# Miniprotein binders against a7ua95r516to809: the designs that were tried, part 96

Target 1, 294 residues: a7ua95r516to809
Amino acid sequence: ASLSLLSISDLVPDLQFIFFWMSNAIEILYFIQQKSPAYMQTIELMDDKAGSKESLLSATISANEEAMTILEEVIMYTFQQCVYYITKTLYVVLPGLLDCNPFGTEPSSEQCRRAAGVCVCAVCVMPEAVRRVVSVFQTTSDLLQQYQVHSEIQSQMFAYLFFFTNVSLFNQLIDKGPARGWFQRSRVLQIQASVKILLDWAKGAGHNHLAQKFFAKFCSTVTILASPPQQLSQMSWKALCAEHPSLKPVQLHRILTQYQLMAELGPLPIWQPSSEDEAYIYRTVDLLESFENH
Below, E stands for the ipSAE of ESMFold2; O stands for the ipSAE of OpenDDE; V2 stands for 0.75 times the mean of E and O plus 0.25 times the DockQ between their complexes.

## First folded at step 7 (miniprotein)

Design bc8 (at its last look DockQ between E and O 0.92; V2 from the best seeds 0.70)
Fold by ESMFold2, look of step 7:
Structure bc8 (fold): chain B 294 residues (1-294), chain A 81 residues (1-81)
Amino acid sequence: as target 1 above (294 residues)
Amino acid sequence: SKVRITIEVEGPPEVAEILAQVIRWLAEEAGAEEVEVRVEDGRVTITITGLSERMAKYLLQIIKYLARKYGVKVTYEIEEK
């Protein structure tokens, strides 16, 4: 059996203990933060002879600071462990979003259109590939709730998971898209519909702000690729950069090149990069996104 | 499958003692039946009784991480209770 078939369900038995220790450390940290002012005030009320009060206060503050620092390290370590296992699962299931058809169970959207004459069966459904990604997010949400993890940490975890999702989908689309046919118009519309299902899940789960922020690059890419030629051909390079600030010049150039090929458009003068951007459209080191935050 | 963990921490005394206090808090909040901390000549010994084997496994991973981070040496022994 391939590691690429590992589901989130297989990891839950280990994940729940890591979530437990993370939540445990968070609870202790907040408890100490609440008690620390009261304990310091008690020391301040002590009689001070020979400077013992000053020495005790200084020692208590230093010990308390070090203990809280250690707890913060525990939280960060366990958080990283959770994210590591969850993103391994996401890495396996995310590619399927680029290949699935949310509009039906038929082999091709062209067959659906032909079978109905002019295709009128545009039903957007949750295909298994999308469901697998949603399952990872939902299982994560369920574990966070089960262990009553503080809401700020829950937000940080989903921020990273959405960041990881965006980077993974964008990089695969850019890197593998030509060979896999993902820039074909029907495929782009299918991808757009699948991503909308994920965004809808995120909104219903209370993470709409995070999803809007961290999916921006991939969503911009799909939005451009899904645009009708009449609409997109009226937008200059400068206007596209302003409309899609999440895209680097090399990325926008690559997306427009793929758009031209799939729409059977010749080069458009209106899409010529500005002189300032001309130096950057060939920086292939900037084409793919890093999983590390800069 | 409850276990007893004996952890010995060797290193700068103030670091070892604060680390031991954090480990005590973690174990007590997790519902350990007993947590003992002994300080002797720059060594700190922590005995935790009553955690499940799975809970203890992941706690020890955390402790090993902290040992590396804070420059102390940690050895441990696990016994079935």
Scores: ipSAE 0.761, ipTM 0.940, lowest interface PAE 0.6, mean pLDDT 83
Fold by OpenDDE base, look of step 7:
Structure bc8 (fold): chain B 294 residues (1-294), chain A 81 residues (1-81)
Amino acid sequence: as target 1 above (294 residues)
Amino acid sequence: SKVRITIEVEGPPEVAEILAQVIRWLAEEAGAEEVEVRVEDGRVTITITGLSERMAKYLLQIIKYLARKYGVKVTYEIEEK
């Protein structure tokens, strides 16, 4: 089956097992951590028959530490597997977010249509492309809750997924945006609206801080591109750098250059990089975000 | 369908025994009906009964990962019951 047809729903059966094992490993780890002191105390209270107590204690401690280390590896492995499958699904659906028109009358989801008429729930009013992305995150959230995964692990997973989403969307926008017309104001406004829906979902799901943090670069890019020419042309390079600290100088320069071309503004001296940044604006290797830095 | 899984771990006894213990815990938490661990002649054998085939498959993936991570040789057999 082409990866293009793979929905998150198709992965749920496999993900369920991975989440199950991850949750179990976490539970076992915490169980050992909680019981280890009690076991040690029990050994300490035993009669020291022929000096064997210290050796038994040492052996028990060592065995528990090794077991906990192995369990941590299981947790890390299962976590990585979850992320791997979920990011594959995101990879498929994220491009649609850049192409969608959220202002169009797209039909509500089939699931809500079958209920009592036109469902006006937040999910049903979402554009299909946005709904697909949200569905991946919602399914992930539901699975994490279903298997009662520790909150810290949940936070780490969403942090990575938001990171991945930001990198993917940013890189696609920077690389393909000019050719696909995504830098056109009308298209940018569509993208901005779509991202807002996603951010609103994240806020509703309790991940507002993480979403704001990890989507900062993409949001900054969209904000700049959505700005009216009259407004943006009055902002200096330094002011833009200060307002959008998540963007590297090379990234900001590229965005402004493409904006200038799209808006037919010609060269703007006010957007000229500072002497300090001039060396960095030509670092094309830093233009696209890396998936490895997380 | 429930399966019987027999896992053999070959390696340093210290690693193999701890790995076997962790596998036992995982299997028990997964709802295994019976988990037996035997240590004979430097080989650890784990027998797990009562898991579904699908559950067992993912457990084996975990075990294979651990085996590679810790440099131990793991062999396994799955029998349908």
Scores: ipSAE 0.489, ipTM 0.840, lowest interface PAE 0.9, mean pLDDT 89
ESMFold2 (binder alone), look of step 7: mean pLDDT 84; pTM 0.807

Design bc9 (at its last look DockQ between E and O 0.89; V2 from the best seeds 0.00; counts 0 for: pae O 1.6 > 1.5)
Fold by OpenDDE base, look of step 7:
Structure bc9 (fold): chain B 294 residues (1-294), chain A 81 residues (1-81)
Amino acid sequence: as target 1 above (294 residues)
Amino acid sequence: SKVRITIEVEGPPQVAEILAQVIRWLAEEAGAEEVEVRVEDGRVTITITGLSERMAKYLLQIIKYLAEKYGVKVTYEIEEK
């Protein structure tokens, strides 16, 4: 109950500390990595008084290696903590993305309203449910930039967050979609529009490649479901597999089966799985995506 | 409010010393006013002053994680200054 009220803004103070420590650890690690060679050279140039030089060098090397190892652990830990808090917030807001109607007249965000009456910025024209999701990603981006986190770590963070988002949305759509009417064409078109807004944001934020890669399953699912019956009924199983390689046979089969039910289509021989895929279409364990495979 | 943190590390001397060094670096980067490291009787003691309570608490979480990871015993005390 209490988690439903938690916004990303409420977590910002805690996230700031995590990002602070992560950034500090990265800076220290980088410092050691850059200075270690010079430091070793300095030791090597020192007068060898009674064999103490080799011992000092060995000790210094060992100490630096161990320190770097520990710092890597700190970075990993703080990274995991960031992901943990951010994904909690995503968990709360993501369901709204599937239920929102982006074609409705929703009021602009309150934050931009104060400055110019009706703000027409890309964020303010977003449906509230989409804006909430985008806000999580934007806040994450802002924090990463604020603390000057290394670009590789930023990429890893967004990769994971997009992965998490895709898994969450995909699993919800597959599992709850039929019952909630999300497979209805009108609802699918709403979802498609909402996802497009999110992808457009990701593109604008410089994460287009990551977004395309990690949202592939969800996007493929939505694309299939958004297809007109006349069009989709002309596509063979093999053609659909080729066009949507991110989907496992069991996933594609489920989507098509639910589509068939929703569209009141009779059995379509053209959607019959190949002999090669027939053994896999009933592997229900592979139906939903796992969060562990990242 | 600023706090004083006293951290004691017990374990293999090399691991304890390296951990202490990392803690010192982290504390210094965090804007600690003073960081003192003492090595006595196989124990490493780190005293940190000048951190906010919130920063200190998170540092302690990091230290706890590291302690568990490296199999060393860490104890700490925090005092308001």
Scores: ipSAE 0.212, ipTM 0.694, lowest interface PAE 1.6, mean pLDDT 88
Fold by ESMFold2, look of step 7:
Structure bc9 (fold): chain B 294 residues (1-294), chain A 81 residues (1-81)
Amino acid sequence: as target 1 above (294 residues)
Amino acid sequence: SKVRITIEVEGPPQVAEILAQVIRWLAEEAGAEEVEVRVEDGRVTITITGLSERMAKYLLQIIKYLAEKYGVKVTYEIEEK
């Protein structure tokens, strides 16, 4: 399977071996950690000169530490390879979330609108774009369980995947949103519904805390953009910062500027940054988030 | 199909031997049929028999990473068992 493929299922044959070696290394490291005290206790029981016993114990501890360091490098490398393959797939499928319509054009929804004159029946369905993202997360979860990867490592992997998802969606929205019409209110509501499906998956999978932590920036952005103009116009800059601490001043400023444009609230800025934040609202180097770089 | 991998490690003896020990542990835990480690003339040779071709492929990627990280030269040969 090629890394350029759009589905996670084409990567599973390769990914399973990388997960296998990661799990293998973790189990060996755990075994060595469990044996170190017993081995050192055996050395301490040796009846030899204090200098010889201390020298042998020091050499044994050093050798175990070097072996454990190498195993930690194996775990780190295989973990990085797993996230590399997974995030490459995720990177390809994530932009579709910003273009999809989770409300759909179901005949039932259209018929309900015509029959009642006012639609009181709204159905939120999982669009193909959302399904592709959920499939990446679910496949990752299945592989971690299949190879019995320690729960701490599973949490670290999903923390990184959620971080990656947040950065990718936020950067795409900020960078391409004006040209793609993603700041229009109807589009924002569709994006909000799609993100809710992802958050529901994360909650059901036992990762709610991680998702709340690592999606915060993108979720705050969508929450602000989805707010009714009358409500948002009444909020001060300081209130918005307090409610959305994940957003840097330059990011909040850009989001509010786009909101004001799309809500047709005129060209005069509505939200006045605090004196502390005023120096930062035009710091464009802080506008987009970075992925972890080597 | 099952393969035999012969890995030669050249570098500082202490590093090469500990690296070879970790590689042996990985292979044995993975269910290799045979793992042999020989130390001759300042060179460490690891022979692993009985891994599948795909399993061996990703183990070798790990070994290449470790070789670069720890400053040792690694060469390998793969043959059908």
Scores: ipSAE 0.762, ipTM 0.944, lowest interface PAE 0.6, mean pLDDT 83
ESMFold2 (binder alone), look of step 7: mean pLDDT 83; pTM 0.795

Design de0 (at its last look DockQ between E and O 0.74; V2 from the best seeds 0.50)
Fold by ESMFold2, look of step 7:
Structure de0 (fold): chain B 294 residues (1-294), chain A 95 residues (1-95)
Amino acid sequence: as target 1 above (294 residues)
Amino acid sequence: SLRKRAEELERKAQELKEKVEELRREAEEKGAPEEVEELLKEAEELAQAAKFLARLAEIALERGDPELARLLLRAAKILLDLAELLIKEAERLLE
């Protein structure tokens, strides 16, 4: 029944159990890995009194390998459970980031504003829609640290969460942006400011490399849309492809088309796709990104 | 049921740990070689890990995740079978 809950705080009790299982499975896996060489050395140094050394060594190797395989399955299973719960929450809160105005002075949290001992932290001051996304990331980080999950697993978790965030934001911008007015310059600048707040959180949390890697497509899109017309109109298709390699030709073409409509520019000769790319700008199946192909 | 299997594996793990302590006392009395002490130490560690896995499986069952519990109990059984094999070898070496 926890699958119907959309707030990250409502999911924390279930996530705590899942992180507990995952963390302990990781510890037992490393225990077996650390002891496997010791067991082998002990058996190899043993005096073979009845020819049992080879059978014991074979059984030990087989048991360790099978146990480690099963524990890896447990870790993968619990990792996917965490990702499922967390991304369900992200899916609900991410669209609001495209509609919010980060330049206002509106309160980010009534609790921080009204509570005694208000510290006016960055989370409390930011726009509500951005705060909701940051809260999901921060809660995840806190749980991973609370249960002392191995740092490599923590990195994999945030790599996937940033990947999911990028796909969700990009797909909604491309698919719903025209109807929602998200390509207007003032709106794009607001979106750019909101993304900067997320990137600042990721940098402060020690995930700067992961965020830069996995937000590239959405950030490239917003960078193009935020460019002044006199600057962008001087950049050829080739130059734009080189500066924004994360964008497929159909995606870049769609972004430039929306830019032309917003700026009332009409077609520009230097934005004509290269001969190499021209067939690919019609591939509508490649326009939106898949959540499953990371 | 999975709950009865988890309880059985936890009981078995405790029995093997107790048998390790019996064999340690026998090894000291007989002045057994270092190999016996090393096998018994390894068996005890495996039995303890298996006991913990069985307990994690019980928690998974209480939370309604029998798939996770089955995986944990499979790992626990493998470690217990290995621990028992090491104990049998230690017994053989004490004779």
Scores: ipSAE 0.558, ipTM 0.864, lowest interface PAE 1.4, mean pLDDT 83
Fold by OpenDDE base, look of step 7:
Structure de0 (fold): chain B 294 residues (1-294), chain A 95 residues (1-95)
Amino acid sequence: as target 1 above (294 residues)
Amino acid sequence: SLRKRAEELERKAQELKEKVEELRREAEEKGAPEEVEELLKEAEELAQAAKFLARLAEIALERGDPELARLLLRAAKILLDLAELLIKEAERLLE
């Protein structure tokens, strides 16, 4: 099946089972962890008849550790499967976010489950490209809540999804942005508005801290590119580094270079990297973000 | 087959639960210490958890995920083994 036709709604039936397995495995793991000290103490308090106590205790500890290890493997496996399916859908819809014009008049979604007819909820008034991305996150949130997945696992799931989204959007912007015209100020402002809608959703969903943390690089890039030439040309390299600590020197240098080309600015001595950073701006291996560092 | 293993584990879990009920009655008749009842209760809960994992494995098989089914069945087996250890200790204390 062409990846282009894959929607999160198509994956919901499969995801439901995975979340079901994950939630139940977590519950059983916690049960074992909580009960283990009690029965071990019970064994320890027993009379040592012919050395049987020590053998039983050792066997019990070993069995308990093995059970917990396998349950952790189940949880990890199901977590990875969830991430795999969800990231596939994100991969399909994320490019649309960069091409989105959020200032245009788009019809509300007719498929809103919240109301019959024309819905004016926050999701239905979103541009279609933004709504598609938000729908992936909202569906994930709804499933996590439906199956009462432990809060720590929920946080880890969203952390990874935000991480993936940031890396994907950042890399696409840096790599394809100049050729696609995404570095043009008008296009950057559209991207900035689209990302703001996504961040506002994350805030409303209770994931504000995670979103701010994991979208930092993409947001910094968009902020720089959205800055008027008059304002940005007054900021030194050192000031920009301090204002945008999430960006590596090579990344900041690339952004400024492309900005300069787009804005038809001559060489700006004020943007010259420091002597300390000069060696790092040529480390092209560090230009794009890696999906493996999570 | 994995399905046959799942069914066997479910049966074993039920057998252990029945054994717990038998030993609980014996413990009550003998006036056994509270520690015996605690061991039996924990064994019963482990057997129930194992039975549930075996059912989850069957669902995984129906969904075409034999790898997940294998993991779930391994976990179920270990929980049953642990339940058996607790039951044996309860039996020893009743002697």
Scores: ipSAE 0.281, ipTM 0.694, lowest interface PAE 1.4, mean pLDDT 88
ESMFold2 (binder alone), look of step 7: mean pLDDT 90; pTM 0.896

Design de1 (at its last look DockQ between E and O 0.92; V2 from the best seeds 0.00; counts 0 for: SAP 75.848 > 70)
Fold by ESMFold2, look of step 7:
Structure de1 (fold): chain B 294 residues (1-294), chain A 95 residues (1-95)
Amino acid sequence: as target 1 above (294 residues)
Amino acid sequence: SLRKRAEELERKAQELKEKVEELRREAEEKGAPEEVEELLKYAEELAQAAKFLARLAEIALERGDPELARLLLRAAKILLDLAELLIKEAERLLE
């Protein structure tokens, strides 16, 4: 028997339960935070002729604080579970972005491909590799809305998903790019176009700020690699660092080395690191990014 | 064992809600101070929240997540214990 194909749609039932628990824990936390103080004020104003007021207030404060701590733990636990399931799907589909050609003339789906001259939906003009990634983000967005998850938590989830996406794409480009031919100019331009489609989705979904922040490293890399040689060869190391602050010295140095190889440029004095940065361009431990939160 | 605890907490929550309803009617008949009504209202909301947490824990157990269930039941028990204290105070004040 064949193995089941992993997709975000296969994970939706599990994600539905997790979002259900998360959203309900948030609502109960809200009750304790926003409504219980009024009741405690009533208890404080009671006549203490029975001698029970201080004990009741103490028990109420202690119970509310302990319950809030536990509910925050539930919210964190369920958030981490959501991220775990979603990033498993992203890990599988993200490498395809580096191989795809978004300039194709035919739609991705069979129905849309047959109507190539008259495509009636935006998804049909999207390369299949990009569509698979967008589908993960869109499904996540739909579930968050369906379960009315608080907007701040929705933002934190997409911040992490964009961070994960950036790290995955950057690491694969740096690590596998030479063997896969991903540093060739035509491929870099294709990658740049694919990323633009993702950024357009993020903007339309209300996450433009997060996407600009968390895709910065990968976008900077692609921007440098896509630059015409006449333009890039006139930019100093200092100027490149200033324009691309998301890149560590070892990362910028590696990107420029790959650029030199593909553009058939010899070493350029203008790209020599500053004396302070020269100590850091050989720190191979800093070349690839960690998926852990920094 | 966790499923047994969840069922016990649900039953206790329902029992406390029913006791609150009985005490609220008694408080109206006796013309009790508004403070008694506020204690009973608070206890009812806490018992309802605890009942809901216990139901969420049952679902977590059905889905094979006993860690989540334990957290939910701990919160449920805390809220129920507080609700019971509020009810006992209200009963004393209605005597």
Scores: ipSAE 0.761, ipTM 0.937, lowest interface PAE 0.6, mean pLDDT 85
Fold by OpenDDE base, look of step 7:
Structure de1 (fold): chain B 294 residues (1-294), chain A 95 residues (1-95)
Amino acid sequence: as target 1 above (294 residues)
Amino acid sequence: SLRKRAEELERKAQELKEKVEELRREAEEKGAPEEVEELLKYAEELAQAAKFLARLAEIALERGDPELARLLLRAAKILLDLAELLIKEAERLLE
């Protein structure tokens, strides 16, 4: 099937097995971690009548360590598989978020349409493009809860998915935004509204802190671009750096340059980088975010 | 084959659980120290975990993931080997 037709629903059967393996591996690992010390102590307190105590203890320690290592590998393997499948679906749906007009009238979700009435739940009132993104996260959340995956692993999963989403959206906006017209004020306001809906969902799902942390760079970019020219032209480079610490100097400089072009503003001395930042604004290697540094 | 290995590990796990039950009865009859019961309990739990890992491996094979199956079977084998060691020690303490 073409990547364009891949939905999260199509992957649920495969993901269920992966989450099943992951959850059970975690449970067994936890069992070994919790019980091993007590049993080692029991062995240590045994009478050494046959001189086998030391050998048994050594064998027990070695076996537990080796088993735990393999189980950790299973957990890592299954985690990576989950991320692989989920991010594939995100690749498909994320571009639609930048083109979304959240102020338009769109039909309710298919799942709620099967109910005899118009569902007014938060998901059903979402624009289709936003709903598709939220559906990926919601499905992930539902599966994690269904299989009772350890809370730390759940947090790591959402941290990575939010990170991935932020990098994807940020890079697309910076790289393709000018050509696609996403830097136009009307389009920026649409993007801002769309991301707010996503953040509100994350807050409702209990992931507010993670969302605020990992979407900071994209949100800062959208906030700057959404600012009226009259307001933004009064802010100095230093003030903007302080207000948006998640942006590197090269990123802020690119955003302001593109904003200036879009708004047809003349040169603004107030936006000129400080002498300290002057060397950094030309580091184009740092312009786009990397997926590898998570 | 990996499938045969999984089936063998499941069988072995069941055999060890039965052995634990036998030794637990003997320990009770002899009035063995609490340490014997603790060893047997740990061995039983390890055998159960190993059996479950072997089942997970079978599912992995059915889903076309032999790499995952190999990891699960390796873990199961290690746990069973440890269970056997604990059972042997329990037997020694009951002599």
Scores: ipSAE 0.595, ipTM 0.861, lowest interface PAE 0.8, mean pLDDT 90
ESMFold2 (binder alone), look of step 7: mean pLDDT 90; pTM 0.897

Design de10 (at its last look DockQ between E and O 0.90; V2 from the best seeds 0.00; counts 0 for: SAP 75.833 > 70, copied fold)
Fold by OpenDDE base, look of step 7:
Structure de10 (fold): chain B 294 residues (1-294), chain A 95 residues (1-95)
Amino acid sequence: as target 1 above (294 residues)
Amino acid sequence: SLRKRAEELERKAQELKEKVEELRREAEEKGAPEMVEELLKYAEELAQAAKFLARLAEIALERGDPELARLLLRAAKILLDLAELLIKEAERLLE
């Protein structure tokens, strides 16, 4: 109950501190990594008149390695904390994306309305459910930039968030889709349009490659489900496997089976799995995506 | 307490920075090798980094994260110990 009221804006004060710690730890780590070799060289060039050179060098190496190890731990810790808070917020808002009707008229964001009356920016014209998801990503991006977090860490953050989003949406669609009516053509088209808005945002934010990579499975599923029966019924199992390589055989089989039921199509021999895939289509353990393998 | 430890590390970092400034003046007066200045510069930068880590630890404590504070303080301590070693070597080279 209390989680349903959690917005990304409520987490910003806590996230700011985490990003602050993370950014500074990264900066100090890079400082040590960049300066350590030069200082070691300086020590190596010292006259060994007192036999202290070797001990100093050893101590310097050991101290630098230990410090870097601890700083890496700080970075990992803060990264995990960020992901934890952000994914909790995503968990709350993502289900709304599947129920969203992007073709309806919805009001602009409250923030832009207060500032300009009627804002026509890309975010303000988004459906509310999509805007809520985008707001999480945008807030994350803004914080990463505000604290000048290293680009590699930014990329890793968005990679994980996109991964999480894809897994969450895919699993919900596969598991609850039939019961919720999300496999109905009209609903699928709404989902497709909503996802497109999200992908367009990601493209505009400079994360096009990551978005294409990590949303591939969900996008493939939506693409298949959005296909007209006349078109999809002409595609063989092999052709569909080739067109959608991100889907496992068991996943493709489930999607096609549910599509067939929804569209009231009789058995389609052309969708019959190959002899090679026949053993894999019954591996139900591989049906849903796991959050652990990232 | 972790707070007292943070304050102690900040004080130590400041003491080391002051020591570096003193030794830098001495090195200049004696015409010491460039190597001494490099050691002192590194020690100063380490001390500054350690001081900052200690401040970050205090913030972590205020935010109720003693685990993070402990990590930050450990890193700060290691950097200060290294700075002290470099300062001692610089002193030796000035003798």
Scores: ipSAE 0.572, ipTM 0.851, lowest interface PAE 0.8, mean pLDDT 90
Fold by ESMFold2, look of step 7:
Structure de10 (fold): chain B 294 residues (1-294), chain A 95 residues (1-95)
Amino acid sequence: as target 1 above (294 residues)
Amino acid sequence: SLRKRAEELERKAQELKEKVEELRREAEEKGAPEMVEELLKYAEELAQAAKFLARLAEIALERGDPELARLLLRAAKILLDLAELLIKEAERLLE
């Protein structure tokens, strides 16, 4: 019952009104910005025989500035309302990406072997967990286009949604991954395939740059965990930091420690942090990301 | 109430638009300076924007969002007050 309440399709009527207000506030703001300078120049050229020009100019400047400020507040208010509804729905559906099998009910390793080791079948068929996330993004995209929302605001919306998605997935993987078995190689490959489908959606929707930017931390984590043990164990700490700059030292160290455990590479630490980084690898307060650090 | 204020602002906006049309006719008859036409054009555009903002606020009240409605009505009031000031100046210049 709760899941049906959080469906994006159930929220569309409310979102339609919010985008309606947002789009129209933008249009009026644009009117003020484009028309005000010309009219103020006209007032400044006024032949002021009654001494009213300075009062009129002052009132015009003050009114335009205050109106633009209020309209910007309307735009921010409606943007925040959209984000609230959309992320509430997104938060419910995102964990399924970590638990789903994008290879369906068929033996996933055999289907991937037939496709030469790449998850080609996952690209052709979208698992339900991925469909739920894509539905949120697609519905958002459709509404933004329907109401012709300014492209900069559309980009800001998806920048935040991708940021939110990255933080949610990364924190769950780091926090729950060991207990849930998500660090096992077969699960990591399934997670990688599911995320690839989502990234392909973002590319087709015109948001590839934003998705690549904002998913970097989660994608780096999955890339490390998906690496063959022999290849990864030969890389120095310095090289890994250079390849994965989105990861904090404590995050990289935690990932590598869990990788070593799951790959059964023994108890002796393989990767030695630089002396500069060594002070930071045990700071657990820095391990999880904040949803407020957009 | 906010609904009463929205209705008042929409009626005032329509009244100002009608006043603009009256003054434009008078200005054309008198061959008034281009300045008068520019002030009236600006006032008309401001009144129209304010009228639309008041309509948006009424929709927000219908949907149960009085906070959004208050913001929209504040903007509408500001634009209407400016439009009225421009109309008074145009009227003074036609004297």
Scores: ipSAE 0.738, ipTM 0.931, lowest interface PAE 0.6, mean pLDDT 84
ESMFold2 (binder alone), look of step 7: mean pLDDT 90; pTM 0.898

